# VHH binders against F-box protein At1g48060, part 7

Target 1, 365 residues: F-box protein At1g48060, of Arabidopsis thaliana (Mouse-ear cress) (q9lnf6)
Amino acid sequence: MKPQEEEEKNENMARKRSKSSSSLSIPLDIATDIFLRLPAKSVVRFSCVAKHWSSITTAPYFTNSFETRPNLLFFFKEADRFFVVTVPKPNRRPNESVSHTSSQILDSYQTPYPKHSCFTIKTESVHGLICFQRGTKPIVWNPTMRKFKPLRKPDKSWESLTVFLGYDPLERTHKVVAMPCDKASDECRILTLGSADQESWRTVKTNYKHHPSRGNRKNNYGPCRCINGVLYYLAEIDRHRLIGKFAFLGHSNVKNSLPMWVLEGEKKGEWSTYNFLPLSHYDRRLEFHFKLIGITNDGELIYVPNTVFKTFEVIYIDPIRKTFSLVKYEGVADKGFRQRNGLGEDKPLRGIQYSPNHVETLLSL

## First folded at step 16 (VHH)

Design m4 (from a5 with E106Q E108Q)
Fold by ESMFold2, look of step 17:
Structure m4 (fold): chain B 365 residues (1-365), chain A 122 residues (1-122)
Amino acid sequence: as target 1 above (365 residues)
Amino acid sequence: DVQLVESGGGLVQPGGSLRLSCVASGFTFDSYSMGWVRQAPGKGLEWVSDISYRGDTGYADSVKGRFAISRDNAKNTLYLQMNRLKPEDTAVYYCAAQIEITWEGQWQFDYAGQGTQVTVSS
């Protein structure tokens, strides 16, 4: 069987090239992905763990994800409308140091957006869903099905909280996790989507009293990432910044508590340093107009524009091979797109939010 | 030290024209998107026009076809040609660098000037 032979050869080749895939290093490698979500101007000072990059590309979860080709979502508000655009992952040209290509968008649509609503956004897509919150009320969004699903408040007594979205690959279900954010707590709430309990929250105790750290945006409580059944998020315990870890791997339904591991800020010599070339290395003028939003599942840094005038371009940088790719996406921000959507032809698109690594899902909310 | 100095404002009759200038110093002008925002008395900020580092232009609907933005990178100067002025154009006009808007709808700039008054009255 040719697919099985190619998969086995690829896995054996990956294990040959990776030393760290033989240990419990996968959670640590995934934790470093959170660091790459910082704004582009912070990247100049940032040092990243180079050996974790190599182990990510050779791990079993990485090779499995190659069969699911993620896209980039971007969305913005104009008046009382909410616009959503999906663009494909670019084709790569191996061994080209600099490339400029064009591609077409995959989909775009608009939907009403209540003008007086204020959502918090973490811009993470987890197996095709994104979770917002309106105050203490979580809202789940399926961009593929174009549906929002408000959920009941996790706890009436919590005056401030944040929610995270995760996915349990063993149960094949999404989980919404709510945590208090105004003071340290050793309990959180979990809700499983697509079950009889999707409007019912379950209490789970954590190993440590903590709270999520506030992120860069006023309405966000820091970036988070769910990878292979483990939710990673920024946390704070006694003035120490940490990466919180919350495992879903088939155990959350039978226990009221989960372990929490400290990954950053305390342990001597645990992190390795790798210096990534900043965007200014490739073109100094672009550093003021593009921001780093994350990393593709293939390991490329993603830079997106702050403001879109007439063309929509995205920059992908392979930090290991030190390559630069600029992709112009046709069918968005141009005259035709603006006319079809009732947008001004001379108004730049602004306030754009991006969600990398989005996959389509038909899950009914 | 960054400095943006606007000039060219004043009093003009409806239907008249003015040309605003903004001389920049203290930063690499040709690497920044530049633009104009205005504030009418008792009102919030309104975006008017901007021009990207590559020369792409944008205009608010209220000024499209009447105003023209341009830049001279050799002189570190931003211009706004305002034609067919209306009383509704009366405002303080600010030169700004890197005009952005937050998800919450708040305007942000890397740099902005002190403004120049434009008054359109009969």
Scores: ipSAE 0.554, ipTM 0.855, lowest interface PAE 1.8, mean pLDDT 71
Fold by OpenDDE, look of step 17:
Structure m4 (fold): chain B 365 residues (1-365), chain A 122 residues (1-122)
Amino acid sequence: as target 1 above (365 residues)
Amino acid sequence: DVQLVESGGGLVQPGGSLRLSCVASGFTFDSYSMGWVRQAPGKGLEWVSDISYRGDTGYADSVKGRFAISRDNAKNTLYLQMNRLKPEDTAVYYCAAQIEITWEGQWQFDYAGQGTQVTVSS
């Protein structure tokens, strides 16, 4: 067998290997467009596959353009594990006064939770980020990216502080705001997230000495909302409760009405009070098992369970249309979920925290 | 006035059985999830079992397979059947309505009884 035939075979094998799979390099613009249309989970997965895709998905232009629908995020801890679940808001059924539906979860995962780290929840989800507090140090969490960013103490002298999370729509940046809560102060600290520069706390003076109110333990820790770049929170000035412009769902002990404060219009300071029907109007028993956590962007009240046994259900009520929707989410708290996650079959899920209107962000912390 | 009155506690030998009862009054019993918590000497409060308003049951790992929770809404009564009792089960047992836990790990109740002593000793 002549040496020439082996060389041709080797050259043909070398030529076959050099068919560089023209990795159809999807043009950057097309790739960007595709990724913007994908679920966040998929985008994250793709970013792990190739460096060039990661470069796209981590670019500020992409992260700023990435938008998702608001969903319900909830999380709980078990031992040294942190469980995170995202469920979709169902579509409205305008013609039904009462509806019962079933839905699947969008995503769920678990991550290690530091045994000795008691994070206090301080903020709602603001453009995809949530703030915790460990002692006097804020922690920013991106549920989508599964990343935690501990921040420095805002002020060395502060013994007790509260943290708010805002979003500046003009700058397209998240801002963490810290204030002392033990003493009235006219100083706050602001840290802008995502800046290439050393994240430093900026001092901002307020017009009045005040301290944020520690919400009722039963209610979300320090109710604050960010609306159009403005932080609304409850504060106390000279022992007078100044209702900062809270869209506060006041749990009035009034069994017969749900008072709600609504920010009217674009102008600062126009609040209206509405009295809606309480959950007990629809079913008296539900009042003891469900809690109001907020309102959807389309105006439905969101009631979530205090304790979850075998089923996870959420109630959506349109207070204007007086519609009641019970949504059972499959894949949560059921036998399969528990088995997959190493949770006890007969142990209720407790201490669940909820973040309504959660959007996903690919922001790198 | 809301009242939860526990009974059925006592001294029992290891391997023995007790049945605790809790009679509720002053609130809509059938609308509440009910449960038992216990506190052993020198220890913190421990959740034992719950029964939802729908009848779903939950148990701590330490009592699973040995204890059974039940309720009679017509009698406004909660029960805990305790079998195969161990010295480690020695505690004051409290009946509670709407057992919850904070994010920080603090147990909370809408209502709780005064407790009944259970002692498991040879």
Scores: ipSAE 0.813, ipTM 0.932, lowest interface PAE 0.6, mean pLDDT 86

Design m6 (from a5 with E108T)
Fold by OpenDDE, look of step 19:
Structure m6 (fold): chain B 365 residues (1-365), chain A 122 residues (1-122)
Amino acid sequence: as target 1 above (365 residues)
Amino acid sequence: DVQLVESGGGLVQPGGSLRLSCVASGFTFDSYSMGWVRQAPGKGLEWVSDISYRGDTGYADSVKGRFAISRDNAKNTLYLQMNRLKPEDTAVYYCAAQIEITWEGEWTFDYAGQGTQVTVSS
C-alpha cells in the first residue's frame, strides 16, 4: 500500500475527527432554562466547567431569575474551620397537634476560618446574603457561593459603627447600611452591592440624630429586620427614648406569654401585638434548651437548640393552630457527620448561628 | 435563691485523682444542662465538660479520657471525676448551669458557683 494512501486515510480520519467536534452548543435559551431548574450547588459547579456557562450564570437576568425555597441555614466555628449547613423546612402536617419527624440535610460544607478573626454577626439572611462586621469593616457573605467580601470602612472618622443589610425589591439590589453607634448621628452610609458600584458609600441623612442599638448578646442578629425593602432597627434618641419600629420577637420577661409584634397592612408603621403560648407550654424542659430565632414564611415559630450534643433537632410551632413539630435532622452532629468533618465525638457543637428563611443567591460578590 | 456549691477540690500530686461535687438549689436542676468550667492562673475561662439534661456528655480535648462528668438528679448534684491529673489542670473549677458560648467566643451560663481550687503539684 503506497505511502500516499496512508496519508489520505490519515487526513480523512483527521477531517472526520474535526467534523465530529460539532460542539453541541446548547442554545443559550435552553441552557438558561436548564440551569434555572438546577440546584444552586450544581449551577455553581457548571459555572466552573465552562466560561460560556459562567457568562450565563453570572448574568443579572439569570441571577435575578434564580429562585429557591426558603430553608434553615446554620453555621458554627470549630478551631480554624467554618461549618455551614442547610436544612429544609418540613411540610406542615395539618392534622397532627404533635409530630416527630426526621429529615435529611440539603447541603453542608466547611471552609477555612482565620484563627484570629472574629466576625460579629449583624444581620439575618437577607435575600441570600449575610452581613458580618470585623471591627469597623463590614463583611458580606454569600453562603451559596461560599464567598466573603470585605468592604471598606464607611467613614474613616468613625470609631464605632453598626451595619445592616437590606434588599431593595424595586431595584433588586442589596444595600449595606452603616451608622455610627458611639455617638448620636443623623448620618448613614449606604453601599449598593453589585458589579458596578461595589465600593462607593453614599451619604444619607436620617430625620433624627440617634444611636443605633448593637443588640443584646442574646440576640444573634441584633434588632434589625428588613421588611419589604425597609430596615427596622432599634435606636436610642437622646439616651432616654427608644425610637424604633421593631419587628420584635421580644423575649418579654413575662414567663407565661410570648409577645409578637406583627407589621400589619401595606402602610408602613402599623404594628399589632399578639400573645402566643411559650415553648414551655408544650414541654417545660425545652424552654431551657431551645431559643426562638424567628418565624417561617408560612407562620411557624422556629426554635433551635443552644447546644448540640448527639442530635440536631428543630422545633416548629404554629401559634395559631397550636401545633408542635419536632424535626430531627440526620447527618448533623451525629457520628457520621463528626467523622467526615474531623470533629470530636464527645464535643458539643456550640455557638451555632441560625438564619431562618434563607434563600440561595448566585450573586457574585 | 439559686445556689451552686462546689466541693472536693484540693492539693494532689501529678497522676492523682479528685472528685468534685456541686450541689444545686433554687432551680429545677433536672431541666438544665450542667457543666464545669475552669480558670487557671493568668488564663481565661476554659470549658471542661458538660452533661445535658438528657444525659449526653461532652469533654474538652484537654481532659478527654481522664475526666468523667455525671449527675444525680435526685440529689441535685453534679460530679466531676478527675483522674490522671496534670499540673496544667491546676485551676479554680466552677460548676455552671446552661453553659453556652457566644459567636464571639465568650462563655456564658445562667448560674455558676463560687468555685473550688484544684492544685496539681509535686
Scores: ipSAE 0.816, ipTM 0.932, lowest interface PAE 0.6, mean pLDDT 86
Fold by OpenDDE, look of step 16:
Structure m6 (fold): chain B 365 residues (1-365), chain A 122 residues (1-122)
Amino acid sequence: as target 1 above (365 residues)
Amino acid sequence: DVQLVESGGGLVQPGGSLRLSCVASGFTFDSYSMGWVRQAPGKGLEWVSDISYRGDTGYADSVKGRFAISRDNAKNTLYLQMNRLKPEDTAVYYCAAQIEITWEGEWTFDYAGQGTQVTVSS
């Protein structure tokens, strides 16, 4: 009777061994499709779990195909911490001239702020990247990946420079452009991100002299917009402000009118001027507490708070339809947010920087 | 013309109390967030407290629990009750409208007064 029991034990051990970890190798195409449908946060998490997933999520075909809706990104500093929050743009309510709504945040996190770093914001969010400047050195930031990449000084001889961030839709690459801002120059430096030569600045001579403005430090407006691969910048001669992707805000002596320049026909570079109602038309008090930071892709003006006490509210105004939407975002700056993030209950949030129309990218810097 | 006039400063012993007042004119007081900043001898400008146009209050860590900011919109007046004063509170106190900070950490405001001296000394 003894030999049969040993055979059964051996067969059961053999059956246990042949549960080979069929590594459910999800086909690459299926995996790619799945990841493209996931939130960026989830994709990043998966990429950290397995090298195989990381290889997919870092591949150019994937990063170029990964698309998210434009959101409002904002960030602020507290001590040595960098707080980043993403909030969604609410859907338009076309039938309401005035609306008050609430929304939840999409994501928030904190990260160490680089020691001894004094960043100046120079660019809008361009295909998911933002560029800062520390002195004469650019710093590229990917908020989704939570990575900073310091760049070399574009030119050793430049004492004062401005940095722009663009995206080449043909090459599907980000480009950092640097120009002197203390003088007009027909020379710029261009660095292409993600290239093998990513650390080298290319010198480009332009057909005319450029004199970009540094912009107003009080404004969250970058001195430049990238539209379809073309950089539009604020020059020192023109005291106009960039208000969005397709528009500039001009100086008006008219208290009751907001002059706006709108880019008509991207190919021809034609601009039209429009006069819209200022924020004060809706509520006089709001003008002192909110600042214009840009235009949504849908054509709404975005007003954000200068200082945040207990509530975080954003105003969206359609200047054509003359609609006003105040959106309260829950979970920002409230007691719960402060407690979770180790922030004081009685300290206003200040120095908040905003990036409208922010999309997420999984680009590795 | 915009004016902010501070009063109520003076000499006080440690542990003492003072109440500062600021009377505003020349702008729509009730539409502004108001606050106090101070500058001690040889030091930079320090934010002390704010009150929003909605009545929300904020305090610097150094004064939290000791100072109380309030406003009377009918009188266009801002107040700062200062209790349990310390020698470190010695400074010129300025009333300011719409106190903000730049990304670089520089304090800014739309309007500010001439200041009132607060001296805490034994």
Scores: ipSAE 0.796, ipTM 0.925, lowest interface PAE 0.6, mean pLDDT 85
Fold by OpenDDE, look of step 18:
Structure m6 (fold): chain B 365 residues (1-365), chain A 122 residues (1-122)
Amino acid sequence: as target 1 above (365 residues)
Amino acid sequence: DVQLVESGGGLVQPGGSLRLSCVASGFTFDSYSMGWVRQAPGKGLEWVSDISYRGDTGYADSVKGRFAISRDNAKNTLYLQMNRLKPEDTAVYYCAAQIEITWEGEWTFDYAGQGTQVTVSS
């Protein structure tokens, strides 16, 4: 067996090995563009496949550019599990005053949830993040990344505090705001997420001592809203209630009533309160089973079930167009969902929390 | 005035059966989800079962397969058939309308009765 044939085989094997590593290095720019067009779930998956892709998807320029459609996020606890479901808002059917449609879920997952680690929801989704509070410590959650970040106590001396989550559109950063709520104070602590100093609370003084509302534990809605970089929250100042702009912030004892505060005139700072009960014009029975959680970006009122048995349905009402849409979301609470998730067939889903207009973010916490 | 009046409780031996009834008045019974909660001595409130306004039923794991909830809207009456009763089923049973739970785990009701005592003992 001539020595020359072995050398050619070795060179051909070396050439075959060198051809296989043509790592189709997609240029960074092209890769970025591709990833920006992918679902968040896909981007996250790709980031796990290669370090170079992870470097792209974790870069601030990418995370800041990643935009998704607003969806309805909801989550609930069952035993030691935390269930998260994302459902799309259906398209409007402009020609139908009443519509019944079905839709599929976009995503669902579960994560371990320590039974003994109950935390309170403080905010709705703010540019893809949700803020919780455990005692005196804030917890920031990214549903897309499935990550929780506990924060340090804002001030060691504070026995009771409230936490808000805002987004600064100029800096393109999330900010956690903490204030004492057991006493009137002019002190505020602000933590900027994503900064090198993520663990440091900045002290900011307000112009007046005030007592921010903790919100009602019965109301799934945080006492704060972030609108265009401004936090609106309920507070008491010398017995005067300061109400921020469009904050669906109402402790209405009336189930399913959304107090809508409308700022009448930019200059006069006059607020008008409107009680809207759109369900009264339709099936009155629904009033007992659905709660108003907010308004879509398109101006539809979102009504969600209090308790979910066999089906998950959401009501969208356009008060201007006077349209009613009942959307059944397939793949939630049904037999298949329950089986896939190891949930009992005859146990209703309860304590469901909802975040309307949820956008996905790839922000690393 | 809203009233929920429970009946059918009593003393029963282990393995026995009871049927609870709850008669509702003062509200639109057929529009509400109805259910049962119970409180054992020294324990917190425990959810037992619900029936939706649509007739969907739910059961706690502890009672599943043993208890059956039903309703008669014409009579404004809620029922709980309890079979194969155990000592751990001993509690005051309350009929409630629109049973919900907060995120923090607190049970809430729009309306609740005064309760009926169920004792399972040899």
Scores: ipSAE 0.776, ipTM 0.915, lowest interface PAE 0.7, mean pLDDT 84

Design m6 (from a5 with E108T)
Fold by ESMFold2, look of step 19:
Structure m6 (fold): chain B 365 residues (1-365), chain A 122 residues (1-122)
Amino acid sequence: as target 1 above (365 residues)
Amino acid sequence: DVQLVESGGGLVQPGGSLRLSCVASGFTFDSYSMGWVRQAPGKGLEWVSDISYRGDTGYADSVKGRFAISRDNAKNTLYLQMNRLKPEDTAVYYCAAQIEITWEGEWTFDYAGQGTQVTVSS
């Protein structure tokens, strides 16, 4: 039974109950199971229509249980508006070495750009949240719930810092970690989201005096990863750059391949390198139009366009199976999308930020 | 050595036309998106037009319908035909490769030329 058909039936029964003083309703535990299987936008829509159903979708057990498959989130600014688009990753790897397919976007929206929110650095998406940094002030964003939450400064005396976003799988909470980056320190600040201490930073000492390396505005992601409750980041100790436990993505001249540092055998604490073929190996014309932004949870390299003219295309490369897939996403960059959003038909979309592996979350900020 | 050399600027009366050209060398021209940016006195850089490696074009609202961008990959040359010129088109015009914008709205390029002056006045 399709969930929308059941909800329509319940709404019809509500009208009947108003007339007859008698009604039929779906048991709460069954309604909860139905809502957990719906896309996030459907859950939000139904919650707004029936207030008592909103108590189900806002309860902690529901918001903590709500999961979706990872997708690619991208966003950009135009004037005083903030545009957000979500596209699905390909369902199945192509059987051939090279494929070109089409897919539909999952969702798009726009919202007024938050006042005084000049974001210059962002984290990766971690369990559905993204953290921006405005100077020394962190700002948490839930793209699914379309909410921004500014946080207090970690320390008023710090002139510069870097923030990271992590997730503690045991507590099932997000944590924001702030470290000074203008000098080496063995001290950081941690704030747990969604607790009574939301605005309270606690001081934690690290094992080594160091400072993190910063990301920059041109990179789509900062230099960090959160893996199974462990935050990995690039750092410096005594002017030496440490490789850290990050997977490093970039361009290189070494043997016509891209270097990547990956974690091997956590038990041993060793790192190894893998060299992958560059994008120019597959088609030389694509290398200067597309950029590598990350890797899917399934191990595919993701290349996205710098500038979007008439079509939005994303390239997925499986470097182990050596497959190349170009996916054209319908419903974005076309005339309809541009007209609906008040965008110029002859203006390329630029300054696009991307977050791969984004998961929808109903967490209220 | 990478070079982008603009030409075709000059003084023209309102309503007139100019054709800018940009000869590129030192890189694989047909793999790059190319375009024009301009800087008027007292203003920052303004994007004018792009043409992608595949030939898709884009225009700023202020020039759409009056300017036409094109490229000749065999001659490594980028063109900008400017018609019905207005005094507000007065600027230094730069040929650029891989025009991008930062999150703060600042323009960046992989390569840019020295510029050519266009002056529209009676």
Scores: ipSAE 0.507, ipTM 0.836, lowest interface PAE 2.4, mean pLDDT 73
Fold by ESMFold2, look of step 17:
Structure m6 (fold): chain B 365 residues (1-365), chain A 122 residues (1-122)
Amino acid sequence: as target 1 above (365 residues)
Amino acid sequence: DVQLVESGGGLVQPGGSLRLSCVASGFTFDSYSMGWVRQAPGKGLEWVSDISYRGDTGYADSVKGRFAISRDNAKNTLYLQMNRLKPEDTAVYYCAAQIEITWEGEWTFDYAGQGTQVTVSS
């Protein structure tokens, strides 16, 4: 984060050219440097109130340079409000097998609960965006910009589907992929966000006729991961479970025939396992109150509470170093937070959704 | 097999008190959050109160200050003390383990009992 920010700042300063200067206004190059040092919420606020500053913060060179550390995002509904909270990933402590620490939340906000939002499933956060489904209609969310964008249905004839969200690092665009899930198929639909055809779905044929595996609908999380332009997802072929692979790396511009391959679940040689201590090793009650929601980009397992009564705690386990870290996050679920947000002091927070590895993005939907 | 057996319900005048008990068996009681939900005639389920595995409590607005939840882990028993009862409290009360809600708003439980009737009328 620091070396990247310093390098980009130095490049921006070195790109100064003949510009009219004024004691009343800030030159574009200097304003850009200032904005690149601000938190995303401050940049968003300035973009909302001044058109000149909006042109700076929406320019490709600015949005491509802006980057934050991955965080844990969580959100929940209460009455007619939608609450969103961001908490930081804790610092790794070497050679400490068990730790208990405290940290502060990074940000929180609330917004009216959208009347049209009956979300059933969400994707992971991919380069700052999250995709939900409302039936067969995908909805893209940018938590940083606080925007929802519904997309057209991928196919009028599909009665059910699963969406995935990916990112093409060569095009620097997000891709939404839809597959039917009521019967095996070798076709999918792909939509590129932020292009002239962003609401136009195109058909892509896969190498295998398969069923994508649906996630647990009760927690609204689908089983997929996008890494370096490759979408990994669980699938089923002829009653056998497997891991599907779908690469985005620039191929969608030239050809619509993308490779897909299958990992046989009983063979080894490409996958590794990790040894870790179970939650019950530390306290047998933890296994009933915490759930595994994913893994950080640094390889730590993340366990989050099912219900939050008075304190918000998250457990991080490094399965390689076999370490356990419990972090209590201040500024959420306590009396002050509840009073500021009109939440009942005696009502546990429930129905919480989590997105690990969330980064802030200034992309406009 | 898991069992949750409620008792202590009955007919009571407005302003009266009742104490519900729920005896649990077949699971590690002290590891579970426990609570009460109720169903009034012709209505859906309503969350009343729960108590976490470590003793934190929660109450619905309609019962706060009148009801008190507690647990005795040595006896595998959950309690609900109900004071200043109102006709609106008339319902079947169910003991439940691990009360949660889905994003869609559906209540879920790991275990629930058969219920005990509470009737408040003059």
Scores: ipSAE 0.551, ipTM 0.858, lowest interface PAE 1.9, mean pLDDT 74
Fold by ESMFold2, look of step 18:
Structure m6 (fold): chain B 365 residues (1-365), chain A 122 residues (1-122)
Amino acid sequence: as target 1 above (365 residues)
Amino acid sequence: DVQLVESGGGLVQPGGSLRLSCVASGFTFDSYSMGWVRQAPGKGLEWVSDISYRGDTGYADSVKGRFAISRDNAKNTLYLQMNRLKPEDTAVYYCAAQIEITWEGEWTFDYAGQGTQVTVSS
């Protein structure tokens, strides 16, 4: 049978359904707009029920246009289970010096944890994706779509490396960057996430020999931040610490790449410094139970607990306005959550990993 | 200068009771979560119980209902009341501050004591 006839038959069938039910038939433009305003879990659920809606919600225009809301993501494991929880960012009240509020979690799920998928370092969440690093092997994770994608090793001969995740806003693609971290180098490897059949590492030269810092292994968190197509990371050269940067904007011309790299030392930095009040200023006892994990997009410092007994609390501090906000999140660590998830009622949650500024994405890996 | 000194261990018969104490010095005790880990002969460390700086408690499944953890911040002392003891509770019990676990499953502490032996045998 000819593809042309099948396509024409499908078009005619769609027209007949549109005419037959006006109250239950929504024009495609309106349906698309409605779905773009829904939470990601609702879009996924509707996509599972109806193939027509699935074709809309999987289209490139839809996935690229899907509205995002930055949240705090955290995850932990117990036995062979992997638990993921998303909590909302609180609304700041600029006239409030000290605030104690409560909120509800947005979502939680659990999934089998692959036994051989342990990691030592992870990246910040970048446009909805997180990259784990297990030694020299990167693994990309989309928490919204609940998918993991292992990547090929950047170089079989490298014994030690650091992996970064960035986003090129002009290409609208994620980039995974790997650099050796035991020895200074002016070469790195870049992999563009996209077509599954053609993903490969390419070599890019930087302007200066350096090596990135390995990050904080205690928290399994490698320090980097991608801002408008520029990746910023900590680096070292000859025992001097500096801030490196790596631009993704545009494409390489005739050469392999045109990323910008700038050496900035602690003693001769071009960055402004601000003196922030420590957490102990607000309450001495909090200093030992909360750790700083990052900054919200609005500039708030985020402190999270090391161990969660029966109450899950997060502290947000605006260092400029000098405000302190403690938010108790209901629906996690309490009796209901533990019973719903088969967790022991008397066991604290431990080994928790956090990703601030996480947005939802429907991107397929 | 940090010291955690355990006491109260000993030999008891199955079904018996012991009360472990841990006296802390050299740090601000009331600001730390405190707890107990144990190591049975030939085995790795096992978390037993802890109590947060605010008094929230946690217990391993193997001991809940039988053990009770408490703290006296005025005396800088942590306690573990152990009731209905079983031979499986035989271990060296360590007092520890800020008990955590790495993603790889390794137990870590800010401070730990030298341990006290508990032996449950008929």
Scores: ipSAE 0.598, ipTM 0.870, lowest interface PAE 1.7, mean pLDDT 75

